# VHH binders against Ferredoxin-fold anticodon-binding domain-containing protein 1 (FDXACB1), part 10

Target 1, 94 residues: Ferredoxin-fold anticodon-binding domain-containing protein 1 (FDXACB1), of Homo sapiens (Human) (q9brp7r531to624)
Amino acid sequence: LYPPCYVHDVSFWIDQKKGFDELEFHTVARAVSQDTIISIQFLSRFQHPKTQQVSLCYRLTYQTCDKALTQQQVASMQSQFRKEIQQHLYVIPR
Key: E = the ipSAE of ESMFold2; O = the ipSAE of OpenDDE; V2 = 0.75 times the mean of E and O plus 0.25 times the DockQ between their complexes.

## First folded at step 6 (VHH)

Design w34 (framework vhh_7b2m_4)
Fold by ESMFold2-Fast, scan of step 6:
Structure w34 (fold): chain B 94 residues (1-94), chain A 119 residues (1-119)
Amino acid sequence: as target 1 above (94 residues)
Amino acid sequence: EVQLVESGGGLVQAGGSLRLSCAASGFTFSEYYVGWYRQAPGKQRVVVASISSGDYTYYSNSVKGRFTISRDNAKNTVYLQMNSLKPEDTAVYYCAREWGFDTDEFDHWGQGTQVTVSS
């Protein structure tokens, strides 16, 4: 059986004074997903015209042949990931 | 299937420069985090520099200001520009593919390329 592949995008506002630690972002993604994220792709950078705040958007691809992986499990991991990056990276989702 | 091939190593005098290349094949290069690691004789393999799919870079303290990592997604290649080389930089340099940062385990390694810096 070929394992199912799940794709989720995440967007967040960064703290421009503290900066964005992409190494920590990858570390959190790996930990939360139990190593099922096989790809993290940068999609876009947006700067709000009025507030000048910067948001980043990434695409996360989940896949594994070693563990049962369902849409519900991936959705749960993605939700936890959004919470963890707020705590560790000083970002605000959406 | 997944293949990483390093090149550009050699013998150079202290203060000199070298540019290492890592040619990747067998995967969607632009989607992965890629890093350069080095291993001196009898030592643990350690991270030198890493670059994300979004071009965010990391450098170990020993190479900051001297080395520059970059990628060319059209050519499926990652580069390490090494300037102001020191004898302490002598090591075998390896290219590695990662979906995230991990110092203990890696998805795929290249064969390595020897860099020797004479005093």
Scores: ipSAE 0.000, ipTM 0.110, lowest interface PAE 15.7, mean pLDDT 79

## First folded at step 8 (VHH)

Design y2 (from n05 with D31S S53R; framework vhh_7yz9_2; at its last look DockQ between E and O 0.06; V2 from the best seeds 0.00; counts 0 for: pae E 12.0 > 2, grease 26.6 > 24.2, placed apart)
Fold by OpenDDE, look of step 8:
Structure y2 (fold): chain B 94 residues (1-94), chain A 119 residues (1-119)
Amino acid sequence: as target 1 above (94 residues)
Amino acid sequence: QWQLVESGGGLVQAGGSLRLSCTASGFTFSSYYMGWYRQTAGNEREWVAFISRGGYTTYADSVKGRFTISRDNAKNTVYLQMNSLKPEDTAVYYCAAEWGYDYDEYDYWGQGTPVTVSS
C-alpha cells in the first residue's frame, strides 16, 4: 500500500506584462505545502478570445510517507497557496 | 571560491533582539534561495527561515512573528532579525544557499554564528 495522494488543480490569470516566474511558483508551492507536494504538472494555457487575458492551470499532487496527511490539511495548504501566489506572484486565482 | 560568512551572534537577555547577517561571495547571490538554520549540541539542525529569489519568506512555527528574514542582493547579504528572543532560541545559527526551488537541499553553508539567550 502507498500513502494517500491528494490532487488539486489550480488555475489563475497571469499578467503578461509582469511575467510569470514558474520557478518562483514552484518555490512557493513547496514552501506552503511544507514540502508535501511531490509533483507540479502544467496542464493547460488558455487565452480569453475577447479579453486576451491568459490563464494557466497546474496540477499539484500532495503525498508524504513521513507523517499522516489528511484531506483537510491538504485543502488548507491549497487554500493558503492560492492566497500566496496572488500576493507574491500577482496572479489572480480562478 | 564560494563563501558564506555569518555574523551578529552573541549573548542577549531574554526578550532582547539580535540581527544576524550572512554575506555571500564566489557565486551569483541573486540567483540563489537563502535560508537560516540553527543547531544545538547533540541535536539535528533545525530549519528556521527561508527566502526565495523573489523575496517570498516562510518560517518555522517556533519563530513566526518574532523572526524576519530579508535579503539585499546589492550587498550579497541575507539577514535574520530576531526579536523577542527566548532561551530556547539559543543555538548556532547557520546560513545556507541553494539553487533551484527545493529548499531542503542547500549547495553552500556558512560556518555558523553562536546565539545565546540568557533567562
Scores: ipSAE 0.080, ipTM 0.520, lowest interface PAE 3.0, mean pLDDT 90
Fold by ESMFold2, look of step 8:
Structure y2 (fold): chain B 94 residues (1-94), chain A 119 residues (1-119)
Amino acid sequence: as target 1 above (94 residues)
Amino acid sequence: QWQLVESGGGLVQAGGSLRLSCTASGFTFSSYYMGWYRQTAGNEREWVAFISRGGYTTYADSVKGRFTISRDNAKNTVYLQMNSLKPEDTAVYYCAAEWGYDYDEYDYWGQGTPVTVSS
């Protein structure tokens, strides 16, 4: 029996003046999920036509080799990840 | 009680260098983005440089290649190494700390250190 695999997208507005630290984004993702995020895929960049604000969207895939994750555990990790990127990366989750 | 204290400003000849320091107390320095701003009389403060919690740096176009921001979280200190200084760099320099994603608000500001670059 293969371990379940959970996919969650995260999108957020960035501060173009201060920049987006993609390496730190990946670091926060691994730290919050205790390395259960096995894939982080950039999906899209959107620029709002009125405000010119830019948002990015990434797809996160959660899975472990060692033990099965539950939907509740993954939801908790995703929620914490959204909080941590707000606090550390100059982003506003959508 | 939080505090940010800048030092290292002064008078320098064009082409010279200065290193500014900003020492923090009363908050968790390593959790904050740190930045440098500058202001001339009668003008709005101008952003100069930021450094993220993890060390990612960004600079205003006017200082790229000449200024370097760095931080030492063990000493609660952020630095601005200013090389190849020009008279246009004359200003009062402020350090700032920012916790979150507020684009219009900064959490803590220093009192400023004046820098004068003479021709």
Scores: ipSAE 0.006, ipTM 0.236, lowest interface PAE 12.0, mean pLDDT 82
ESMFold2 (binder alone), look of step 8: mean pLDDT 83; pTM 0.837

Design y3 (from n05 with D31R G54S; framework vhh_7yz9_2; at its last look DockQ between E and O 0.13; V2 from the best seeds 0.00; counts 0 for: pae E 16.8 > 2, placed apart)
Fold by ESMFold2, look of step 8:
Order: C-alpha cells, then structure tokens, then sequence
Structure y3 (fold): chain B 94 residues (1-94), chain A 119 residues (1-119)
C-alpha cells in the first residue's frame, strides 16, 4: 500500500577555497536520482578543531510512486551521488 | 591500491634535527588531510600533527614550536621537520591520511619509520 521510503545521510568536507554551492548540490541530487529524492534536509555543520576543515551533513529521503524502488537501487543512487558531489562540488565525502 | 611510504627516520643526538617524508599513491592526495602519529613501546599511537588539504596546520602541545608539518601536493608528499629533538621524542613515526572523523574505515596508514634520539 505504501511506497518504500529510504533515508540516507551524506556528510562531506568542503573545500575552503572553492566554497559550497547548495543550489548545485540540490541540482546534482535531482539529476542522479531522477527526482526520486523527495526531501533534502540540512542536519549539521562541524568545524574540525585541529585542521579547521568544515563538514556538512544532509539527510536524503528517497521515494517515488512512479517506480518500484529497491534497497539496492537506492544504495546505487546514493553511491553515485557521493561520487558526483566529489567531482562537481569539490567536496570529500565522509 | 593505496600506499603511504615513510622515510627519513634514524638515530640522532638530542638537540638535533631530522626530516621525515611520506609519499602517497592510489588516492586523491590533494583532497585528504595528512597527519603524523608516533608510538613508543607498550603504548597506543599518539597524535603529533595534522595538515589540512588547504595547508592549515595543528600540533600536539608536546611538539609545538619544534616540529613543522608541510605538504607538496605536486609530489604527493607530506613532511615532518623535527627540530630541537629530545630523548622523549624517540618513537616509531607513522604517516596517516584521514577522510572522515566519525568513521575510522577511511583512514590510511604507513608502515612507520623509527626515530631514536640519544641523550
């Protein structure tokens, strides 16, 4: 009756020199998931006391009524998303 | 396959200097922060220094003002310049590449290079 809903968090170190573009982050999420990510929630910001590097954490919710999603499909999308943000947003996934 | 290879360890008299090197391969070196740790017999490894991907440095209190960490991203190499060495600095020194502080599964370690400081 209810479509499956999958929740995955992503966290990453941002590049201090290049900055972080949150709009581009959302754009990449939609493209990689073919719009199956229905919610993107900012959770936290952390600055490492020793290195001064900054990390961000977001919660992604995957769901669609148009296609059946499996855990394996969502895991594959999450893996590809982590790769894409590294390449396009200059971040290092945690 | 990733690899970290330390070199430059040895025997040195107190008050002397030594420069350790650690050369990396098999991962995107410029995006990792790098660290040095040391271990004495019968003890856990202890942190010595970190350098971020952008070059910011931090040090343990016991080595501040004497040790300098640096990196050369073109050579995939991190260095530890150790000056004013004391016998208590005697240890095996390990290079590490750190990815995520909440998860230990992404840490890379070298084999270690021994440093002995004689009184």
Amino acid sequence: as target 1 above (94 residues)
Amino acid sequence: QWQLVESGGGLVQAGGSLRLSCTASGFTFSRYYMGWYRQTAGNEREWVAFISSSGYTTYADSVKGRFTISRDNAKNTVYLQMNSLKPEDTAVYYCAAEWGYDYDEYDYWGQGTPVTVSS
Scores: ipSAE 0.000, ipTM 0.094, lowest interface PAE 16.8, mean pLDDT 79
Fold by OpenDDE, look of step 8:
Structure y3 (fold): chain B 94 residues (1-94), chain A 119 residues (1-119)
Amino acid sequence: as target 1 above (94 residues)
Amino acid sequence: QWQLVESGGGLVQAGGSLRLSCTASGFTFSRYYMGWYRQTAGNEREWVAFISSSGYTTYADSVKGRFTISRDNAKNTVYLQMNSLKPEDTAVYYCAAEWGYDYDEYDYWGQGTPVTVSS
């Protein structure tokens, strides 16, 4: 009865000097996913005790009712998302 | 059972180079962040270098520009290329593995490999 739901977590190091634009992060996510992401949930912030570098973790939920969505398609979108945020937001995926 | 085995230590003259290796077994290497520490007698272990599962690297200020950490996930091995060595680099060097999502403490440690830099 319900369309399939796919959940992927993404973690990345941020550049504290450059800052992290969370709004742009959401914009890129929805663009890359072609609006199949129905939820973006902030999970955690971590600061490495040795390097003091900061990492963020988000949970992305993919689901759509108007078209077929496979796990392979979601995996591809997730991979593309990692590349895009690295390029545009200056983050480093973990 | 998990294991980290360091190698490549030895005696080298100041200004020389060494390449340390650490081979992992018994766990999913690619999911772990790897680090190098060093320790001298009577002192606490000092953080030297860090590499994430994706290849992001960071270094202690004392070794920046001289040391390079790298990893080969296919070989379950992390490396420390040490150039322009100084006497103050003399220490036992340890390889450590941290879970990719928790860096509070290293989960695994090697037995260490000694590095001696003579003047």
Scores: ipSAE 0.017, ipTM 0.330, lowest interface PAE 6.7, mean pLDDT 87
ESMFold2 (binder alone), look of step 8: mean pLDDT 82; pTM 0.826

Design y4 (from n05 with D31N S53R A60E; framework vhh_7yz9_2; at its last look DockQ between E and O 0.09; V2 from the best seeds 0.00; counts 0 for: pae E 10.4 > 2, grease 25.4 > 24.2, placed apart)
Fold by ESMFold2, look of step 8:
Structure y4 (fold): chain B 94 residues (1-94), chain A 119 residues (1-119)
Amino acid sequence: as target 1 above (94 residues)
Amino acid sequence: QWQLVESGGGLVQAGGSLRLSCTASGFTFSNYYMGWYRQTAGNEREWVAFISRGGYTTYEDSVKGRFTISRDNAKNTVYLQMNSLKPEDTAVYYCAAEWGYDYDEYDYWGQGTPVTVSS
């Protein structure tokens, strides 16, 4: 009745000097998943008390009405997304 | 073949202004973060400002409020407006196009444009 949904979180360190462009983050997510990611929600910001590095955490929801997704397909898209944000957004996945 | 060409450098009195330009060709400019760096003799290049693909800007602390980075994707050009210049801003200024954190092969650098700020 309802297509399956898969939820994965992504957390990453940002470069505060270069900044983080959330709109570009959304663009990369849609491109990598070919619009399979239907929701991106901000969960948290953490600043490490010793190193002062800042990380962000987002929740991604994968779903499609056009084809069934498997957990393995979603894991592959999540892995590629982590690589793409490192390459395009000046972030280090953690 | 790709190019980054800086212009707008020169000699200016302290308190004055300059606008640097960097025009790109041979690659898709809108896909790149653009940055300005500067280098004094005998030192490493240091970061001055970045602008993201979508226009988010950030600056080194010593130039905040005086320098403004901007981009015009239709003209493949990034700018650095430098106001209230000080002698310590004297350097060769370089623009850079940076694709991503791990892709050093995609980073492009201009030739540099000298800026001299006299007392």
Scores: ipSAE 0.006, ipTM 0.302, lowest interface PAE 10.4, mean pLDDT 82
Fold by OpenDDE, look of step 8:
Structure y4 (fold): chain B 94 residues (1-94), chain A 119 residues (1-119)
Amino acid sequence: as target 1 above (94 residues)
Amino acid sequence: QWQLVESGGGLVQAGGSLRLSCTASGFTFSNYYMGWYRQTAGNEREWVAFISRGGYTTYEDSVKGRFTISRDNAKNTVYLQMNSLKPEDTAVYYCAAEWGYDYDEYDYWGQGTPVTVSS
């Protein structure tokens, strides 16, 4: 038996002038999730044909075996994660 | 050889403040994520604060609003400003450095600096 896992995707626009620090992105994810994220998977890169803006999509998998993890808790962490990356990485969540 | 040296610990009354410093040498400080831990006798080390390479910070719940972690890459130093100290904050405080995005396991540890908060 395995503990429950929760999967959430996150998409955001990046500032190509400032760049995107993927390592910092992972760091923020680990911190906000209190290390309950077991996987961060890059899914896709999209460039808007008209605006030329670039967006990235990642899949975050939450799972822990040493404490209870509910869907509500993960949803809260996901919401906080979106706020943190916007403020710290200057991305715009979609 | 790598080294982390903590300083600034000491005796302070409840409600007082201390500022801890941790100076790094022997590795590229700016490439590392830094953290503060604390440990009391007979207990395991507990995480207190974290600061990323890019300056993102996070804190243990019991110190939020009272402690502030910061870094000065030019001085290879990470700081822990501790305000509104409580007796339960008494511990040996350790500085740690981590390469990568996961701060669960640190590459380098300091020898620690003792903090005693009297009631």
Scores: ipSAE 0.295, ipTM 0.681, lowest interface PAE 1.6, mean pLDDT 91
ESMFold2 (binder alone), look of step 8: mean pLDDT 83; pTM 0.842

Design y5 (from g3 with D31S A50F G53R R56S T104Y; framework vhh_8fcz_2; at its last look DockQ between E and O 0.05; V2 from the best seeds 0.00; counts 0 for: pae E 15.9 > 2, placed apart)
Fold by ESMFold2, look of step 8:
Structure y5 (fold): chain B 94 residues (1-94), chain A 120 residues (1-120)
Amino acid sequence: as target 1 above (94 residues)
Amino acid sequence: QVQLVESGGGLVQPGGSLRLSCAASGFTFSSYYMNWVRQPPGKGLEWVSFISRSGSYTTYADSVEGRFTIIRDNDKKMVYLQMTSLKTEDTAVYYCAREWGYDYDEFDHEGQGTQVTVSS
């Protein structure tokens, strides 16, 4: 009865001029995974010491109560999520 | 093989309540997101409500939010739509539909529907 958990991290450079819209990031994550992401955890911020470029890293925990969610499905959701944030949030996946 | 059978429609007065049912068979019901959609007279399909596989996440069209509740029972392979405070604009044929993929606007199967008529 304990649902399996799948953990994937995503990291990306932000567009410093446009800023990072964290609310929209959460919205996109939940929309792409629909009901399966239960946790979005900020892990780290890195600022390159010479260029001052900033990257963020988040941990996504996918958990399902359904038999259909597999490692392959989670990998597909993660890939789609990376594409969506690049297109809609002006970030560059690392 | 795949079947979705809607029932529970009827004639009701404005302000009334009605509970629609959808019986699913021929597929692994708990593996699918489920939706209600409706077709008003002389119009195309419009989306009404969505429920996640576990039932833990639901969304509604603005026109029905606060009045309709989508519920599922994975053991019985049923989806329900509890409708309250019905209005004449809710008159439509109601369908349940499953979804494939990660996009709310893709529907792969619908039954014969159930007629809901709200008239004074």
Scores: ipSAE 0.000, ipTM 0.109, lowest interface PAE 15.9, mean pLDDT 79
Fold by OpenDDE, look of step 8:
Structure y5 (fold): chain B 94 residues (1-94), chain A 120 residues (1-120)
Amino acid sequence: as target 1 above (94 residues)
Amino acid sequence: QVQLVESGGGLVQPGGSLRLSCAASGFTFSSYYMNWVRQPPGKGLEWVSFISRSGSYTTYADSVEGRFTIIRDNDKKMVYLQMTSLKTEDTAVYYCAREWGYDYDEFDHEGQGTQVTVSS
C-alpha cells in the first residue's frame, strides 16, 4: 500500500517579456514542500484571446513515505508555494 | 574534486548563537543551490534550510524558521548558517549539501559535517 497522495493544481499568468524559469519553478516547489512533492506535471497553456496574456497550469502531487502528511499540511504548503512563485518568478497566481 | 567543508560547530547554551560556515570547491558554486541539513542523535537526516543560486530565495524548516538564517557568497564560494535562540533539540551534526535542482530529489554531495551541541 502506498501512503496517501494529495494533488493540487496551480495556475498562473506569466510575464512573457521576463520569461518563465521552469527550472526555478520546480526548485521552489520542492523547497517549499520540503521535498514532499513527488511530481510536477505540466497540464496546459492558455492564451487569453483578447489580452494575449499567457497562463500555465501545473499539477503538484504531494506524498511522503517516511512521515505523516496531512491534507492541512499540504494545503499550507500549497498556499506558501503560490506566494513564493508570485514573489520570485514574475508570475501571478490565478 | 568536489569538496564541501563545514566548520563553526561547538558547544553552546540554550538561547545562544552560533554561525556555521561551508567552504565549497571543485565545482561551479553559483550553478548549484545550497542546503543545510542536520542529523540529530539517533535520528535520520533532517532538512534545515535552502538557498537559491543567486541567494535571492531562502526557505527554512518550520522548526528553525525565524531563528536560523542562510546566506551565501558566490565570490568566496561560501554558504553560512547563522543560528540564534538555539534549543537543545537543535543538537545535531550539521551538513551543507549542494543541489542542482531539476529532477534531483536528493542532494548529490555533502560535507563531513560539523557538530553542534546545545546543552545547559
Scores: ipSAE 0.014, ipTM 0.299, lowest interface PAE 7.5, mean pLDDT 89
ESMFold2 (binder alone), look of step 8: mean pLDDT 84; pTM 0.858

Design y6 (from g3 with D31H N35G A50Y S54T R98K T104S F107Y; framework vhh_8fcz_2; at its last look DockQ between E and O 0.05; V2 from the best seeds 0.00; counts 0 for: pae E 13.8 > 2, placed apart)
Fold by ESMFold2, look of step 8:
Structure y6 (fold): chain B 94 residues (1-94), chain A 120 residues (1-120)
Amino acid sequence: as target 1 above (94 residues)
Amino acid sequence: QVQLVESGGGLVQPGGSLRLSCAASGFTFSHYYMGWVRQPPGKGLEWVSYISGTGRYTTYADSVEGRFTIIRDNDKKMVYLQMTSLKTEDTAVYYCAKEWGYDSDEYDHEGQGTQVTVSS
């Protein structure tokens, strides 16, 4: 069967003191999704003019040829990914 | 009209405890992250804590982690900040904040603030 493809964006405030580890971000994405995230695209950077806080936005594409993904499975992976980046990368999801 | 009203500030000794409250109105409260920011004397705003709409996700600045707890009550449209082990460095005006939109809004809603002073 031809597997569906799901696209979801994630945006978050980074901890400027700890910095943002982009390599670890990609590592967490691969681990949580069991490699079903096939692309990660940086979309934008925003710096809040009052607080100077920085927010990043990435686009995630989920697909696998091994089995068909469902919307519920992808939503679960996306929710877990948001939890893991908050815990391990010290970011604040939007 | 969005309204955020902070209360519960005051003067407290180092090592003491204080609980801040924020009453919210004018928006669908449970759909938004809520948080606390503070302004120390003579300095800019700094982030303290956020809580997700359901309350499931909470996050704290390193300087307050383990000492402060953010709580929300969606039925009463209230946000709280329970502060313990207060230090003189925690002296600031504390503001309740409604989460802002990415790319479409460069300004957030904050209340009028409540003063917390930690000193001997």
Scores: ipSAE 0.005, ipTM 0.172, lowest interface PAE 13.8, mean pLDDT 79
Fold by OpenDDE, look of step 8:
Structure y6 (fold): chain B 94 residues (1-94), chain A 120 residues (1-120)
Amino acid sequence: as target 1 above (94 residues)
Amino acid sequence: QVQLVESGGGLVQPGGSLRLSCAASGFTFSHYYMGWVRQPPGKGLEWVSYISGTGRYTTYADSVEGRFTIIRDNDKKMVYLQMTSLKTEDTAVYYCAKEWGYDSDEYDHEGQGTQVTVSS
């Protein structure tokens, strides 16, 4: 049997003046998830027609074979991820 | 439980150099931007420099660009500010800061700061 995987999307506004460090984003994601993220996929870029603000959407897939991983654990990690990117990556989660 | 301890301040002449250090604990260090803010005499806090979690991004205030260098050691949970070509206007209490928020005018510093005095 294949171990369960959990998928969560994250969308956030970026600060175009400061830029978005995708590598940093990946680093933080893997750190927060304790390396249980097996995939980070860019899904879409959206620019608000009035405000011109730009948002990005990524899909994070959590899965591990060497330890138990529950939906609740992943949800907690996802929540923490949103908090941390807001705090230090110049993004605002949507 | 967040703790930031600054050190390295002192009295120097204009044109001199100082290296500030910040020891951090109580949080996942590599997850946060770290930086330095300062409070000149009679003025409010102002950002000096910040560095991203991995150290890839660095930013400096216009007033210190080219003179100050920020670096971090995630293994030691340390942030450093190398200051060169110091000016009298650099005189301030310098604080280590966590969690740079681009939409906030508040600074997250917990330490007592370290005094930097530039005077002839």
Scores: ipSAE 0.008, ipTM 0.254, lowest interface PAE 9.1, mean pLDDT 87
ESMFold2 (binder alone), look of step 8: mean pLDDT 82; pTM 0.836

## First folded at step 10 (VHH)

Design H1 (from y4 with T58Y E60A D104K Y108H; framework vhh_7yz9_2; at its last look DockQ between E and O 0.04; V2 from the best seeds 0.00; counts 0 for: pae E 9.8 > 2, placed apart)
Fold by ESMFold2, look of step 10:
Structure H1 (fold): chain B 94 residues (1-94), chain A 119 residues (1-119)
Amino acid sequence: as target 1 above (94 residues)
Amino acid sequence: QWQLVESGGGLVQAGGSLRLSCTASGFTFSNYYMGWYRQTAGNEREWVAFISRGGYTYYADSVKGRFTISRDNAKNTVYLQMNSLKPEDTAVYYCAAEWGYDYKEYDHWGQGTPVTVSS
């Protein structure tokens, strides 16, 4: 009875000089996925003991009952999302 | 009093270009996410382009590579540069503003500016 759910995590180092704009992060996620991301869950914050760099990890859940999502479509959305946050939010993939 | 006023629509030959403008008043424009939608007769509005308050842009597949959204916060204006126009781009184009994360839940809408692309 439940539509398929696809879960992907994303982890990245933030740019300490520019800071991290969480509002923009959520906006990019929803826009790239055309609103098929139904949940954006903060999982963890890690501060590297030597460099003091901070990384964040989020869990993205893709689902919609209004159209069929495939694993390939979601993988494409996730790949694009990772590229867009790197470019727009100046994060570095972890 | 909140207002969004679109301009720049008109009649253009296929392959041509138009630049739409949307000027905002009555709210702090720089805090809002801006978007463009379009509507043809008998259909619901379709999303065209979006620009976040931080300047991130994204586009519907049908216009990617041809349309460019931009904003000028000093002028409280968002633009849609439309190049390589096709007859299927004919529609009324609406500017929208949204506070928050969800780009589909726009708080403010403009009146629309009609665009006709002749074959």
Scores: ipSAE 0.006, ipTM 0.300, lowest interface PAE 9.8, mean pLDDT 82
Fold by OpenDDE, look of step 10:
Structure H1 (fold): chain B 94 residues (1-94), chain A 119 residues (1-119)
Amino acid sequence: as target 1 above (94 residues)
Amino acid sequence: QWQLVESGGGLVQAGGSLRLSCTASGFTFSNYYMGWYRQTAGNEREWVAFISRGGYTYYADSVKGRFTISRDNAKNTVYLQMNSLKPEDTAVYYCAAEWGYDYKEYDHWGQGTPVTVSS
């Protein structure tokens, strides 16, 4: 049996004046999750027809084999991740 | 001074293949996401694919498994390999530089290249 995996989606608006660094996005994810994220999948890009703002959606999968990983731990990491990307990547969570 | 020049469009039969190219100049190509969009008359421009600075690729659901986006930073060129083409893929395809460290010159598009897929 494989250890449990937890999946969380994250959506955010990007700042078109400051840009978005996907490599930094992955780096922050790795750091916040302490390398328990095994997959980051791009899901969708949306541009608001009226405001022309752009949003992105990613799917994060958490799993580890060397230690127990609980739903609460993952939820905490996901929350911290949202905070970090807002501060470092100038995005606005949806 | 920013310039994006698309090429490779044309007429193909359903099930056929086509490769689009977009050559960029006037900006630091490697600092930007490059993307492809397509538009038909009377409709809004729709996203087709992106490739990140790091080479990660993203596709619209409608083209997944059929289209492949790639880039050659040495040539300042982004490509769109289109396989298993369908009539519904008929559109004018546009190249865009949308993502990077500098969004001051965010909205840059090429003139477009027409793709027609006959049934």
Scores: ipSAE 0.015, ipTM 0.298, lowest interface PAE 7.3, mean pLDDT 86
ESMFold2 (binder alone), look of step 10: mean pLDDT 83; pTM 0.837

